VHH binders against MLP-like protein 328 (MLP328). Designs and how they scored, part 20

Target 1, 151 residues: MLP-like protein 328 (MLP328), of Arabidopsis thaliana (Mouse-ear cress) (q9zvf3)
Amino acid sequence: MATSGTYVTEVPLKGSAEKHYKRWRSENHLFPDAIGHHIQGVTIHDGEWDSHGAIKIWNYTCDGKPEVFKERREIDDENMAVTFRGLEGHVMEQLKVYDVIFQFIQKSPDDIICKITMIWEKQNDDMPEPSNYMKFVKSLAADMDDHVLKA
Short names: E, the ipSAE of ESMFold2; O, the ipSAE of OpenDDE; V2, 0.75 times the mean of E and O plus 0.25 times the DockQ between their complexes.

## First folded at step 19 (VHH; framework vhh_8k46_1)

Design Y5 (from X1 with Y59F; at its last look DockQ between E and O 0.94; V2 from the best seeds 0.87)
Fold by ESMFold2, look of step 19:
Structure Y5 (fold): chain B 151 residues (1-151), chain A 123 residues (1-123)
Amino acid sequence: as target 1 above (151 residues)
Amino acid sequence: AVQLQASGGGFVQPGGSLRLSCAASGFTFSEYAMGWFRQAPGKEREFVSAISWSGDTTFYADSVKGRFTISRDNSKNTVYLQMNSLRAEDTATYYCAADEWIRLGSPDEYDYWGQGTQVTVSS
């Protein structure tokens, strides 16, 4: 039983890494229309919508339960990576640290990998590892695939 | 039933090499990350190496970096660990494990575990 750790996986996607990155970096307002069974809303809490250091609030459903999550984002345009650093929300009741990095990597003209890294620390040893949240964020990436322009 | 069959262990002199294999069945191997772990008698199990489902992302414990190489062949449902420049401290039972993603720092939560193969490095 670990109190902290890191999960890493890759989600295969189609099309353009730049367009997928733009969706996650700048176009979160499109998430409810695209994957509304997962994400019901995204709102700006502080800063500018597209900016490094902005704070956004997500309303989502995980394992059939509505939850809220507040994150400060870190933007790395050079690597086409966005980090959602956990501040508040249902997940933070279980975790002291919850940082999720989405990086988009072009493998061929039409093939992309979304590399997902989740850095976590439990509030205490009795909390479960955040496997359900890793499954959830993988599904967000996979289900968004059909809703990003592929040409 | 899920099976992870580790093999290729044995007795070897310091400085020698071994190649471990882990053959998988009962699940879709190409969708799983694979890891190698080891445990000496009376010691806790420790991470050795991991590889993503695609083979593109790998991790190594500091103690084996530069000496061990993880690889996989999805057409054979097999993950490998090439162990070079072996030392007495590498003596352990080596286990392969499978999970939907690489887990660093949390070995107990891998979905599937093999029975292990013994590696002994002495004199």
Scores: ipSAE 0.758, ipTM 0.888, lowest interface PAE 0.8, mean pLDDT 92
Fold by OpenDDE, look of step 19:
Structure Y5 (fold): chain B 151 residues (1-151), chain A 123 residues (1-123)
Amino acid sequence: as target 1 above (151 residues)
Amino acid sequence: AVQLQASGGGFVQPGGSLRLSCAASGFTFSEYAMGWFRQAPGKEREFVSAISWSGDTTFYADSVKGRFTISRDNSKNTVYLQMNSLRAEDTATYYCAADEWIRLGSPDEYDYWGQGTQVTVSS
């Protein structure tokens, strides 16, 4: 069994890469209303909502279980990419490293791809791989599509 | 039933080229990432290359970077591995695999695997 790895996937979305990027970069406070079945809350712990290096705390539901996640945000406007660096939370009980990168790429006038990269390292060899969390973040990107399109 | 059928293996001299093909059926090919792996006798199976469903994202092992090229044709449900400048150390059984996403570092977790095709590079 692997002790570390990287997952990479592409989620097809509609509309503007810029709009989707803006949602993930600067409009995290809209997530509970947009995809409440996934995200129930988000608060700023340190910094500003749209600032590089900001620390946020998320309340979410994964596999039917309420969880909490604390992350430090990195912003890359040139590539329309946001990085969630895992600091604390339920997922960090099993993972020493948990970084998720969302990059939004315009493919055509009406189609975009959200490239998701998940970098992970287990706390120890007895911990499972985070496939369930990859499925979770894919679902976040996919389900946000309708809300962004309506905005 | 899911099937991955690899072909194109064979004998080749060092510096030669081969093109592997993997024909997929039994699942929605265009929604899956595809990968190539290889296993030499007495060695563990190792990652060679992977490609996203769109083809926009590719990965290569350091040992094959610049020599191998992965591509796919979703209209034919086929993934390819063009192998150039082949070396003796490329000798192995090559396997095609499919997953919802690309996995780097955890080859055993891929959802589907095909039968291997033998590649032998020898003078």
Scores: ipSAE 0.927, ipTM 0.956, lowest interface PAE 0.4, mean pLDDT 96
ESMFold2 (binder alone), look of step 19: mean pLDDT 79; pTM 0.783

Design Y6 (from X1 with S54T; at its last look DockQ between E and O 0.94; V2 from the best seeds 0.86)
Fold by OpenDDE, look of step 19:
Formats: sequence, C-alpha cells, structure tokens
Structure Y6 (fold): chain B 151 residues (1-151), chain A 123 residues (1-123)
Amino acid sequence: as target 1 above (151 residues)
Amino acid sequence: AVQLQASGGGFVQPGGSLRLSCAASGFTFSEYAMGWFRQAPGKEREFVSAISWTGDTTYYADSVKGRFTISRDNSKNTVYLQMNSLRAEDTATYYCAADEWIRLGSPDEYDYWGQGTQVTVSS
C-alpha cells in the first residue's frame, strides 16, 4: 500500500470557466445554499474571504458523517486555479498532507473541464488512501454546476 | 465482463520502436482514466504512463519521458503507448489499467487490469 500519492480527475461542466472559478475563488459563502447536502457551513478564520493565504473552516458531510476542515487558500488567477491546503480537521487526522487543487478550463463556448488534483500523504501506514475524499470533491464540483448555470 | 486486452509487444533492438494497444470492453471507457504499467522479472510493477478520459492530462514516469507517448481513442475504446528510442531497461511485461481517475503513487488501487504483453529490447 502506498503512503503518499496524487489523484487527478476531470469533471465535465457547462457554461463559463470564469463563472465557476469565481464561485470557488470568491463566493464560498454561497456553497451551503448551492450544495447544502455536501456543505453546511464555511467561515473565515484568518484573512479576507477572497484573499490569497486566507484560512477558512468548512463544515461538510462526507459519507454521511459531519466533518470539519481547516484550509489555507492559494489563488492562481492566471490559470483559474484554487488550492485548498489542509491544515486541520477530520481528514487531517488521517492525512499528513492533503492539498486539493481545482482548475477550470474552457473547452468550448459551452463546455468546461474542472481538473481536480489531490495531493496526499498518510499520517501512518495504517491509514487508508483517501479515495472517498476524491469522490467527495468530484461530487462538489459536479453538483455546483446547476447552481452556477442558473446564477 | 470487464476486459482489457493489450497487444503490440514483441522483440526489438535498442533504439527501436513499438506501439502498444489496449482494447477495453465491459465498462464506459470514456469515463475512465487509463494507465500503462510494467513489470520486469524480479522487480516490482512500476508506473509508466497515464491519461485522463479527455486525453488532456497525461503523466509519465521520469524514465520514459521524452520517449513514450500515451494517447487514446474513445471512439474505439482503445488506449495506446507509443514507445520510441527503446532501451534494454524497458524490457518488461506491460499492463493496461483503468480507474475513475489517474493515480500516481498507488498502482495497486486501479480498478481494472488487463493481461500483460511482453516487450523485449535486446541487441
């Protein structure tokens, strides 16, 4: 079993890459209303909501369990990419490293690809790989599509 | 039933080229990332290359960068591995694998595996 790794996937979305990027970059406060079955809350711990280096705390439900996640945000406007660097929370009890990158790429006038990269390292060899968290973040990207489209 | 059938292996001299193919069936090919792995006698299976379902994202092991090219044709449910400038150390049994996403560092977690095709590079 591997102790570390990287997962990479591409989620098909509709509309504008800029709109999706804006949602993840600057409109995190809309997540509970948009995808409340996944995200129940988000608060700013340090910094400004849309600032590079800001720290946020998320309340979410993964595999039917309520969890908390604290992350430091990195913003790459040039590539329309946001990085969630894991600091604390339930997933960090399992993982020493947990970084998730969302990049939005326009493929055609009406089609987008959300490239998701998950970099992970286990706390120890007894911990499982984070496949369930990859499925979770894929579902976040996919389910946000309808809300962004009608906004 | 899921099937991954690899072909294109054989004997080649150093500096030569081969093109491997892997035909997939039994699952929605266009929704899966595909990968190539290889295993030499007495060695562990190692990652060679992977490609996303769109083909937009590719990865290569450092040992094959610049020499190997992975591609796919979703209309034919096939993934390919073009191997150029082959070396003796490329000798191995090559395997095709499928997963929901690309996995780097955790080869054993791929969902589906095909039968191996032998590649032998020797003068």
Scores: ipSAE 0.918, ipTM 0.951, lowest interface PAE 0.4, mean pLDDT 96
Fold by ESMFold2, look of step 19:
Structure Y6 (fold): chain B 151 residues (1-151), chain A 123 residues (1-123)
Amino acid sequence: as target 1 above (151 residues)
Amino acid sequence: AVQLQASGGGFVQPGGSLRLSCAASGFTFSEYAMGWFRQAPGKEREFVSAISWTGDTTYYADSVKGRFTISRDNSKNTVYLQMNSLRAEDTATYYCAADEWIRLGSPDEYDYWGQGTQVTVSS
């Protein structure tokens, strides 16, 4: 039974990697309108919407259960990658470490891959691996796709 | 019914090469990540390599980097492990596994496991 690990996958998206990256990097206030089934709110706890090191609080629904998540983000503009480092929330009751990296890679003029890397460590041996949270973050990326392509 | 069938093992001299294949059926292969693991007698199963469903992301254990190459052919529902510069410590039963995403450090949770194929590296 592993106590820590890393999950990696890709989600195919359409359009511009730069625009998708900007949404995740700087425009989280647009998430409730775009994917309100998943994300009901995002608020700034510290910093600015677009600043490296900002702390934000997310209100979301995972597996039908409302949850809260507090993260510090790290910005990597060179690689078009944003990292949400878990600080507090329902997920942190299960996990001691929960870091999710979203990287946007342009594959062709209209095709993108969002590479999702989730780094995790269980709070203790009795906790399940975070497969449910991996399914959740994949769904966020997939469902946001149509809302970045709009004018 | 899901099946993963690993093949291509055998006896080989140190410095030799082998190519393992893992043929998949019973699921949508092109949507799954694939991994290779190995287990020598009396030892724990260890990670060897993994490849994402797109084929764009690969990982290797430090002990095999530069010598082994993972690849996939979605038209044949098959993942491969090209093993070059084989060493005695590569002797093990090799297993392929499939999951919705690559799992590093947590092999027990892969959705599907294949039957192993034996690789023996000896003079």
Scores: ipSAE 0.741, ipTM 0.884, lowest interface PAE 1.0, mean pLDDT 92
ESMFold2 (binder alone), look of step 19: mean pLDDT 79; pTM 0.781

## First folded at step 20 (VHH; framework vhh_8k46_1)

Design Z1 (from W3 with S30D; at its last look DockQ between E and O 0.96; V2 from the best seeds 0.87)
Fold by ESMFold2, look of step 20:
Structure Z1 (fold): chain B 151 residues (1-151), chain A 123 residues (1-123)
Amino acid sequence: as target 1 above (151 residues)
Amino acid sequence: AVQLQASGGGFVQPGGSLRLSCAASGFTFDEYAMGWFRQAPGKEREFVSAISWSGDTTYYADSVKGRFTISRDNSKNTVYLQMNSLRAEDTATYYCAADEWIRLGSLDEYDYWGQGTQVTVSS
């Protein structure tokens, strides 16, 4: 088993890459109403709600287990990418590094790919690789698709 | 049953080319990322290349970048590795692998593995 690694996949979405990006970049307050079976709450811990470097706290359910996650975000408007850099939470008991990048790429007028990159490092050799968290973030992107307003 | 059938290996002179194929069956090919790995005698298995399910994202080991090209044809359930400018150090058994996503750094953790095909680069 590797101590660190990177996972990469693509989730096909519909509509506007810009509107999907805005949802993840700036509109996290809409997540509980849209995908409440995954995300029960998002709150601001530091900085402004939609600013680069802001710190937010997420309350979510992963594999039927409620968890909490604190992240600092990096915003890349040029590439329509947002990075959630793990600071604290249940996931950080397993991982020293947990950075998840969501990039939204327009492929055609109505077809988008959300490219998900997860950069990770285990806390120690006894910890599992974070396949469960990769499945979780893929499902967030897929399930949010129907809840983003179309142009 | 899942099968990954690697083929196209053989003997080639330095500077030559080979095209490896990996035919897949027993799973939904266009939902899986594919990878190529290699193992030379006395060495650990190493990453060569990977391609996303859509074909739009590719990765290469530094040692093969610019010489090898990964591609896929989802209509034929097949992934390919075009190997150009071959060198003696490319001699290895080449394995294809499949997983729900590309795994970099966790080289042996792909869900499915093929039996491999031998590539030998010598004069």
Scores: ipSAE 0.765, ipTM 0.890, lowest interface PAE 0.7, mean pLDDT 92
Fold by OpenDDE, look of step 20:
Structure Z1 (fold): chain B 151 residues (1-151), chain A 123 residues (1-123)
Amino acid sequence: as target 1 above (151 residues)
Amino acid sequence: AVQLQASGGGFVQPGGSLRLSCAASGFTFDEYAMGWFRQAPGKEREFVSAISWSGDTTYYADSVKGRFTISRDNSKNTVYLQMNSLRAEDTATYYCAADEWIRLGSLDEYDYWGQGTQVTVSS
């Protein structure tokens, strides 16, 4: 059993990497309407919606349980990557480090890959690995696809 | 039933090359990341390399970087490990594994494991 690690996955998506990146970078307020079964709310705690370093609070449902997550955002426009740095919330009760990076890569004119990197460290050895949260964030990326395509 | 069948191991001299193959069945291959691990006698199993389902993302242990290359052919449900410039310390039983994503640092949580193939590097 590991005390820390990195998960990396690729989610196939359709359309434009730019559109998907824009959604995750600047349009988080659309998430409750787009994927309400996952995300029920998001608010700005500090900063602006599309600002680097902004702090946001998310209300979401993971494994059938309502949870809250507070994160600091990092934006990398050059690589079309958005980083969620975990600060507080239910997941942070288990993890000392919880950083999730979404990167959108255009593969063909109509196909993109969302590369998701999850960097994690347990609060202690008794905590489980965050596989369930990796599944969760994969689902977020995948389910956002239809909404972005229709926009 | 899920099967991961590794092959290609053998005896080689230092500086030699081997190419391992792992044929997968029983699951949707192109939705899984694949990895190679190895275990030497008296040592713990260690990560060697991993590749995403698309092949676009690869990782290597520091000890094999520049010498080993992981690749996959999704049409053949097979993952490969090209091992060049082999060293005595590369001697181990090599294992193929599959998971929904690449796990770095979390070595024991891969969903599926194959049987080992022996690689022996000796002069």
Scores: ipSAE 0.915, ipTM 0.950, lowest interface PAE 0.4, mean pLDDT 96
ESMFold2 (binder alone), look of step 20: mean pLDDT 79; pTM 0.780

Design Z2 (from X2 with L107F; at its last look DockQ between E and O 0.98; V2 from the best seeds 0.88)
Fold by OpenDDE, look of step 20:
Structure Z2 (fold): chain B 151 residues (1-151), chain A 123 residues (1-123)
Amino acid sequence: as target 1 above (151 residues)
Amino acid sequence: AVQLQASGGGFVQPGGSLRLSCAASGFTFSEYAMGWFRQAPGKEREFVSAISWSGDTTYYADSVKGRFTISRDNSKNTVYLQMNSLRAEDTATYYCAADEWIRLGSFDQYDYWGQGTQVTVSS
């Protein structure tokens, strides 16, 4: 059993990488309305909605359980990448390191790939790998597609 | 039933080349990341290379970077490993594996594993 690792996946999306990136970078407040079955709330703890270094608190449902996640945001406009640095929350009870990076890459005029990188380290050897959280974040990216396209 | 069938192994001299193939069936190949692993006698299985479903993301072990190239053909449900400049230390049984995403550091959790193909590099 590994104590740390990196998961990397690609989620196919439609439309504009810029629009998707904007949603994740600057429009997090839209998430509850867009994908309410996943995200029930998001608030600013420190900073501004679209500021680098901002701290946000998320209320979400993972595997049928309501959870809370506190993260520090990093923004990379050059690569259209957003990083969620895990600080506190349910997932951080299991993981010492939990960083999720969403990068949006235009592949064709109508097709996008969202590259998701999850960097993780267990709190201890008895904790499970965060495969369920990788599935969760994949679903977030995928389900946001329709909402972004209609916007 | 899921099947991963590797082929292309054999005997080569140092500096030689081999191309491994892994034919997949029983699952939606184009939705899975694929990986190559190897195990030498008396050693633990180790990561060699991985490729995303689209082929846009690849990873290599440091020991094979610049010498090995992973690729895939989703129309043929096949992943390949082009091995150039082979060394004696590349001698191992090579395994193909599939997972929903690429796992670095935790490869033992890959969903599917194939049978190994032997690669022997010797003068």
Scores: ipSAE 0.922, ipTM 0.955, lowest interface PAE 0.4, mean pLDDT 96
Fold by ESMFold2, look of step 20:
Structure Z2 (fold): chain B 151 residues (1-151), chain A 123 residues (1-123)
Amino acid sequence: as target 1 above (151 residues)
Amino acid sequence: AVQLQASGGGFVQPGGSLRLSCAASGFTFSEYAMGWFRQAPGKEREFVSAISWSGDTTYYADSVKGRFTISRDNSKNTVYLQMNSLRAEDTATYYCAADEWIRLGSFDQYDYWGQGTQVTVSS
């Protein structure tokens, strides 16, 4: 009956941590073409594609249902990490805190890990834990892998 | 069927050491995070430690930091808990658990649980 918590996992990826990081940091406009069954659109609400503090709106499909998500991002180039801080959207009807950190770590010349940290707090005790959203973001990282290596 | 079998418990004096093992079967161990939990009679189950599937990320409860070390060997489908400088307050049944990711704050939501092994620290 926790009302808040943190999920942490790692997704194994191939290639360059820098190129994967750049995709997530600066190139979200490429997501619909790469993984369009998950992400149907990304638009800039405020700022630039590559700016710290930019606000972007995502149109995506989670568990077969179209949803909208608005986030403010934080960029940490030293650690190759980008944080999506939840502002508005379907997920925010269940959660008052929803922050997702994607960190890209080079393990060997061709092997990387995307460490995913999800920090969450429910709107109230009746809301479910966000396991479905954790499954979703894991699948985004895994499915993007082939499209960074080819680009 | 999924099984998590914890072993290595026993009786030990304060300041002693024990190493717990948890052997896993019935799932792809190398894809799962693992956790250790403990419960004394009449008390709530509490978090002890967790480790990511790769072994690179670890977490510890404040009460065990610096004394306990979690590790894993994916070739043997086994997670370990090295317990040093044991105290009477460490007396409990120790359980291992498995989940697709580490859960902090929502410890009762792990997918699979073992039966546990008893650790008793007494002078």
Scores: ipSAE 0.779, ipTM 0.896, lowest interface PAE 0.6, mean pLDDT 92
ESMFold2 (binder alone), look of step 20: mean pLDDT 79; pTM 0.787

Design Z3 (from W3 with S106N; at its last look DockQ between E and O 0.93; V2 from the best seeds 0.81)
Fold by OpenDDE, look of step 20:
Structure Z3 (fold): chain B 151 residues (1-151), chain A 123 residues (1-123)
Amino acid sequence: as target 1 above (151 residues)
Amino acid sequence: AVQLQASGGGFVQPGGSLRLSCAASGFTFSEYAMGWFRQAPGKEREFVSAISWSGDTTYYADSVKGRFTISRDNSKNTVYLQMNSLRAEDTATYYCAADEWIRLGNLDEYDYWGQGTQVTVSS
């Protein structure tokens, strides 16, 4: 059993990498309406919605349980990558480090890949690996696809 | 039933090359990341390389970077490990593994494991 690690996955999506990146970069306030079964709320704690370094608080449902997550955002426009740096919340009770990076890569005119990188470190050896959270974030990316395409 | 069958191991001299193959069945191959691990006698199993389902993302252990190349053919449900410039320290039993995503940091908690294929590098 590992005490820390990195998960990397790719989620196939349709359309434009720019549109998807914009959604995750600047349009987080749309998430409750777009994927309400996952995300129930998001608020700005500090900064602006599309600002680097902004702090946001998320209300979400993971494995049927309502949870809260506080994160600091990093924006990389050059690579169309958004980083969620975990600060506080339910997941941070288990993990000392929880950083999730979404990168959107155009593969063809109609197909993109969302590369998700999850960097994690347990609070202690008794905590579980965050496989359930990796599944969760994969689902977020996948389920956002239809909403972005219709926009 | 899930099966991962590795082949291509053997005896080679230092500086030689081998190409390992791992044929997968029993699951949707194109949706899984694939990885190679190895275990030398008296040592722990260690990460060697991994590749995403699309093949666009690859990772290598520092000890094999520049010498090994992982690839896959989803039409054949097969993942490959091209091993060049082999060294004595590469001697190990090599294992193929599958997971929903790539696990880095010498993680070995992959969902599926195949039988090992022996690679021996000796002069």
Scores: ipSAE 0.900, ipTM 0.940, lowest interface PAE 0.4, mean pLDDT 96
Fold by ESMFold2, look of step 20:
Structure Z3 (fold): chain B 151 residues (1-151), chain A 123 residues (1-123)
Amino acid sequence: as target 1 above (151 residues)
Amino acid sequence: AVQLQASGGGFVQPGGSLRLSCAASGFTFSEYAMGWFRQAPGKEREFVSAISWSGDTTYYADSVKGRFTISRDNSKNTVYLQMNSLRAEDTATYYCAADEWIRLGNLDEYDYWGQGTQVTVSS
């Protein structure tokens, strides 16, 4: 297994890239109601819901295990991309670097792609690659699709 | 059963071109990312190129950028590698692979692997 790497996938979604982006950029407080079997809570540790550089804490269930994750986000409105840069949490016990980029791209009037890029580095060579976390974030994007207001 | 069959290898002189094909069966090809890897004798398998399920996203190893082009035809369940301006250092067995997502950084954890096709570049 490699010590570091990058995963990239595309999740097909429906509706408006702008509205999907807004959900991930600014409306994380809506996640528990929308996809509560994955996300049980999101709280602000620093900043605002919609601010670049805000720090948020996520309570989620991955592979049946409750976990906590603290991230600083970077907002790129020009590309409709938000980066969750890992700071602390269960995932950071395994990974020294864990950055997840969600980019929303309008392909046609009613079809979009969420491009998910996960940049990672293991804490040490004994740690597993983060395939389970990639599967998890892919499922978040896919399951949120039905809960975003469509154009 | 899943099958990935790479073909199109052969002997070429430096500066020549080859087009590799990888025909897929036994899975829903249009839902998978595809990758090309290569391995020279005594060396680790290395990443060459990858393409997303949609074909919209492509990646190349630095050593092949500008010379190699990955493409796919989902109607034929086939991924291609057009190799131009070939060099002696491109000599290797080339493998195609399939996975749920693109894996960069010389990762070898793709779900499915094909048998290789030999590319030899020599004067």
Scores: ipSAE 0.637, ipTM 0.849, lowest interface PAE 1.1, mean pLDDT 91
ESMFold2 (binder alone), look of step 20: mean pLDDT 80; pTM 0.795

Design Z4 (from W3 with Y110F; at its last look DockQ between E and O 0.86; V2 from the best seeds 0.83)
Fold by OpenDDE, look of step 20:
Formats: sequence, C-alpha cells, structure tokens
Structure Z4 (fold): chain B 151 residues (1-151), chain A 123 residues (1-123)
Amino acid sequence: as target 1 above (151 residues)
Amino acid sequence: AVQLQASGGGFVQPGGSLRLSCAASGFTFSEYAMGWFRQAPGKEREFVSAISWSGDTTYYADSVKGRFTISRDNSKNTVYLQMNSLRAEDTATYYCAADEWIRLGSLDEFDYWGQGTQVTVSS
C-alpha cells in the first residue's frame, strides 16, 4: 500500500457553480443546518469566515463517529476552488498531510461538476489509506446540492 | 458479476499504433473512474492512464504522455486506450480497472480488474 497519494473524483451537481462555490467559500456557517447529519458545527478559530488563510474547526460525523477537524482555508476565486489544509483533528492523527480541494465547474446551464482532490500522506505505514474520508467528502458535496438549489 | 473485457492487443512494430478497448458490465459504469495498467515480464504492474467518469479528468504516466490517449464512451460502457508511437518498452500485458475515483500514488488499489490483453512491440 502507498504511503501517500492523491484521490480525485467528480461529483455531479445541479444549478450554478457560483452558488455552490459561494456556499463552500463563504457560507460554511450554514453547513450544520444544511447537512446536519454530516456536519454538526463549524467555528472560526482565526481570521474571517470568508478570508483566505482563515482557520476553522469542524465538528462532524464520519462513519458514525463524531470527529473534529481543524483546517486552514485557501481560496481560489479564479478557478472557483476552495482548499482545506488539514492542521489538526482526528484525521490528522492518521495523516501527516490532508488537503482537500473542492472545485466547481459549470458544465451546462443546469449541470455542475464538483471536482474533489484529496492529497494525503500517512503518519506511518501502519495507517490506512483515507478512502473513508474520500467517501465522506463526496457525500458532503452531494448532499449540499439540494440545499443550495433551494436557496 | 463485474466484468471488464479488454481487447485490441497484438503485435506491432515500433512507431506503430494500437487501440485497446475495455468493455465493462456488472456495475454502473458512468459512476466509475477507469484506468489502464500494464505489466511487463519480470516487472511490477504499473499505472498507465486513468479517466474520471465524466471524462473531464485524465492522468497519464510520464512514460506514455503525448503518445497514449485515454477516452471513454459511457453509452457503450467502454474505455479506450489509443496508443501511438509505440516503443519496445511498451511491451506488456495491459489491464483495465475500475474505481470510484482516481487514485494517484496508490493506483493499484482499483476496485475491479479485468483480464489482460497482450501488447508486443517488436521489429
């Protein structure tokens, strides 16, 4: 098994890439209400909610377990991409590197692809690959679709 | 049952071309990334190329960049590998694989694997 790698997937979404990007870029505080079964809380640790370099702490449920994740945000408005740089949390006990990038691409007037890139490196060779976390982040993107569409 | 049927292999001279096909069944093809791998005698299996379900994202091994092109037709549940400017070092058994996403660095962890098709490049 690999000690590091990159997962890349595409999640089909509906509507406007801009709306989806806005949700992930600037409206993270809406996540608990939108997808509460995944996300239970999010707080700003440093910076502003929609600022590049901001640090946020997430409370979420992965595989039925409550977890915490601290990340530094990177914003790329040109490409409508948001990067979550892993700093601390349950996933970081397993991984030295955990960076998740959500990019929203308009494919047609009503169809979007959310390209998710997960860059990871294990803390050590005994740790598993983060496939479960890839499934998790895919589900976040997918489940946010209905909420964004209703907004 | 999941099936991946690869075809299109054969003998070709250096500089020649081949087009591999992999017909998939037993799973929702349009929801899976597809990949090509190859294994030469006495060597480990290595990644060749991968394509996302939409076809919008592709990856290639450095050794085949500019020469090979991966594509897919979701209406036919088929992934293709166009191999141009073939070299002797391209000689290998080629395998088709499927996964929920593209795995770079851990490319051999694809969920499903097909039978190999032999490609031999020789003068």
Scores: ipSAE 0.893, ipTM 0.936, lowest interface PAE 0.4, mean pLDDT 96
Fold by ESMFold2, look of step 20:
Formats: sequence, C-alpha cells, structure tokens
Structure Z4 (fold): chain B 151 residues (1-151), chain A 123 residues (1-123)
Amino acid sequence: as target 1 above (151 residues)
Amino acid sequence: AVQLQASGGGFVQPGGSLRLSCAASGFTFSEYAMGWFRQAPGKEREFVSAISWSGDTTYYADSVKGRFTISRDNSKNTVYLQMNSLRAEDTATYYCAADEWIRLGSLDEFDYWGQGTQVTVSS
C-alpha cells in the first residue's frame, strides 16, 4: 500500500473550455442548482467567489453519505486550471493531502477535456486510497456538462 | 475474464530497441488508462510509463524519459511501449496494468494486471 500518490483522468465535455473553466473557477454558487444530488451547498468562508486564495466550504453527498469539505483554491488562468487544496472536512480525516486540479482544454470548436489531477497522501497506512473521491469528482465534471451548455 | 497479454520482449544489445505490446480483452479498453511497470529479480516492481484513456496524457519514470514512448491503439485494444537506447539496467520483466485512471505512486488498487514479458539487455 502506497501512503501517497497521484490520480489523473480526463472527462470529455462539450462546448467552450472558457465557459467550463469559469463555472469551476468563479461560479460555484451555481452548483447546488445544477447538480444538487451531488452538491447541496457551497459557502464562501474567506475571500470572494472568484478570488485566488478564497476559502470555500462544500456540502456534498459521496457514496450516499453527506460530507463537508473546506478548501483553499489556487487559480491558474494561463492554463485554465483551478486547484482545490484540502484544508478540513470528512476527506481530511483519511488524507493529510488532498489537492484536486481541474484543467479545461479546448480540443476542437465543440469538444473539450477536463483533466482532473488528484494529489493525495494518507493520514496513516490504515486509510484507504481515495478511489471513491476520484469517482466522485469525475462524476461532478461529467454531470455539470449539461448545465454549462444551457447557460 | 479480463486478460492483459504482454509480448515483444527478448534479448537486445545495449543501445538497441524493442517494442512491447499489451493486448487487452474482457473490458472496455477505450475507457481505461494503461500503465507499464517492470521488476528485476530482487527488486520491487517499479513504474515505467502511463497513458490516459484518450492517449493525450502520458507519464514516464525519470529513468526512461526521452528513451521510451508509450502509445495506444483503441481500435486494436492494445497499448505499446517503444523502448530505445536500452541499457543494462532496463533488464526486467515488464508488466502492463489497467485502471479507470492513471495511478502514480501506488501499485495496490489497479483493476487489472497482465502477465509479464522478459526484456534482457546484454552484450
């Protein structure tokens, strides 16, 4: 069992990489309405919706279990990437490092890829690898696709 | 049943080249990331290279960067490892593995592992 690692996947999406990036970078307040079976709430703890270094609190359901997650975000506009750096929450009971990077890459006029990179380290050797959290964030990206297209 | 069959190993002189193939069956190959790993006798299995399901994202161990190229052909359910400028330290059994995403740093939770193919680099 590894104590740390990195997961990487790609989620095919439609439309504009810039619009998808804006949703994840700046418009998290729209998530409960768009994908409310996953995300029940997002609250600003510090900063603004679109601020580098802002701290946000997420209320979500993963594998049928309500959880809370507090993150500080890092914004990389040059690469259309936003990083959610884990600070506190249910996931941090298992992991001492949990950073998730969402990068949006235009492949053709109507096709984009969301590249998801999850950097993690377990709290201790007895904790599971975060495969279920990777499945969860992959689902968030896939399910948000339709809402971004409608907006 | 899932099967990952690695082939293309053999004997080669230092500086030579080999192309490994890993043919997959029993799962939807085009939805899976693929990786190559290697193990020399008395050593732990180590990461060599990985490729995303789309083929657009690749990773390499520092020891092989610039010499090895991973690729895939989803129409043939096959992942490849082109191995150039081979060195004695590349001698190992090479294994392919599959998972829903690229996993770096851990061997423990891969969905599928294949049978290995031997690569021997010797004069």
Scores: ipSAE 0.750, ipTM 0.881, lowest interface PAE 0.8, mean pLDDT 92
ESMFold2 (binder alone), look of step 20: mean pLDDT 79; pTM 0.783

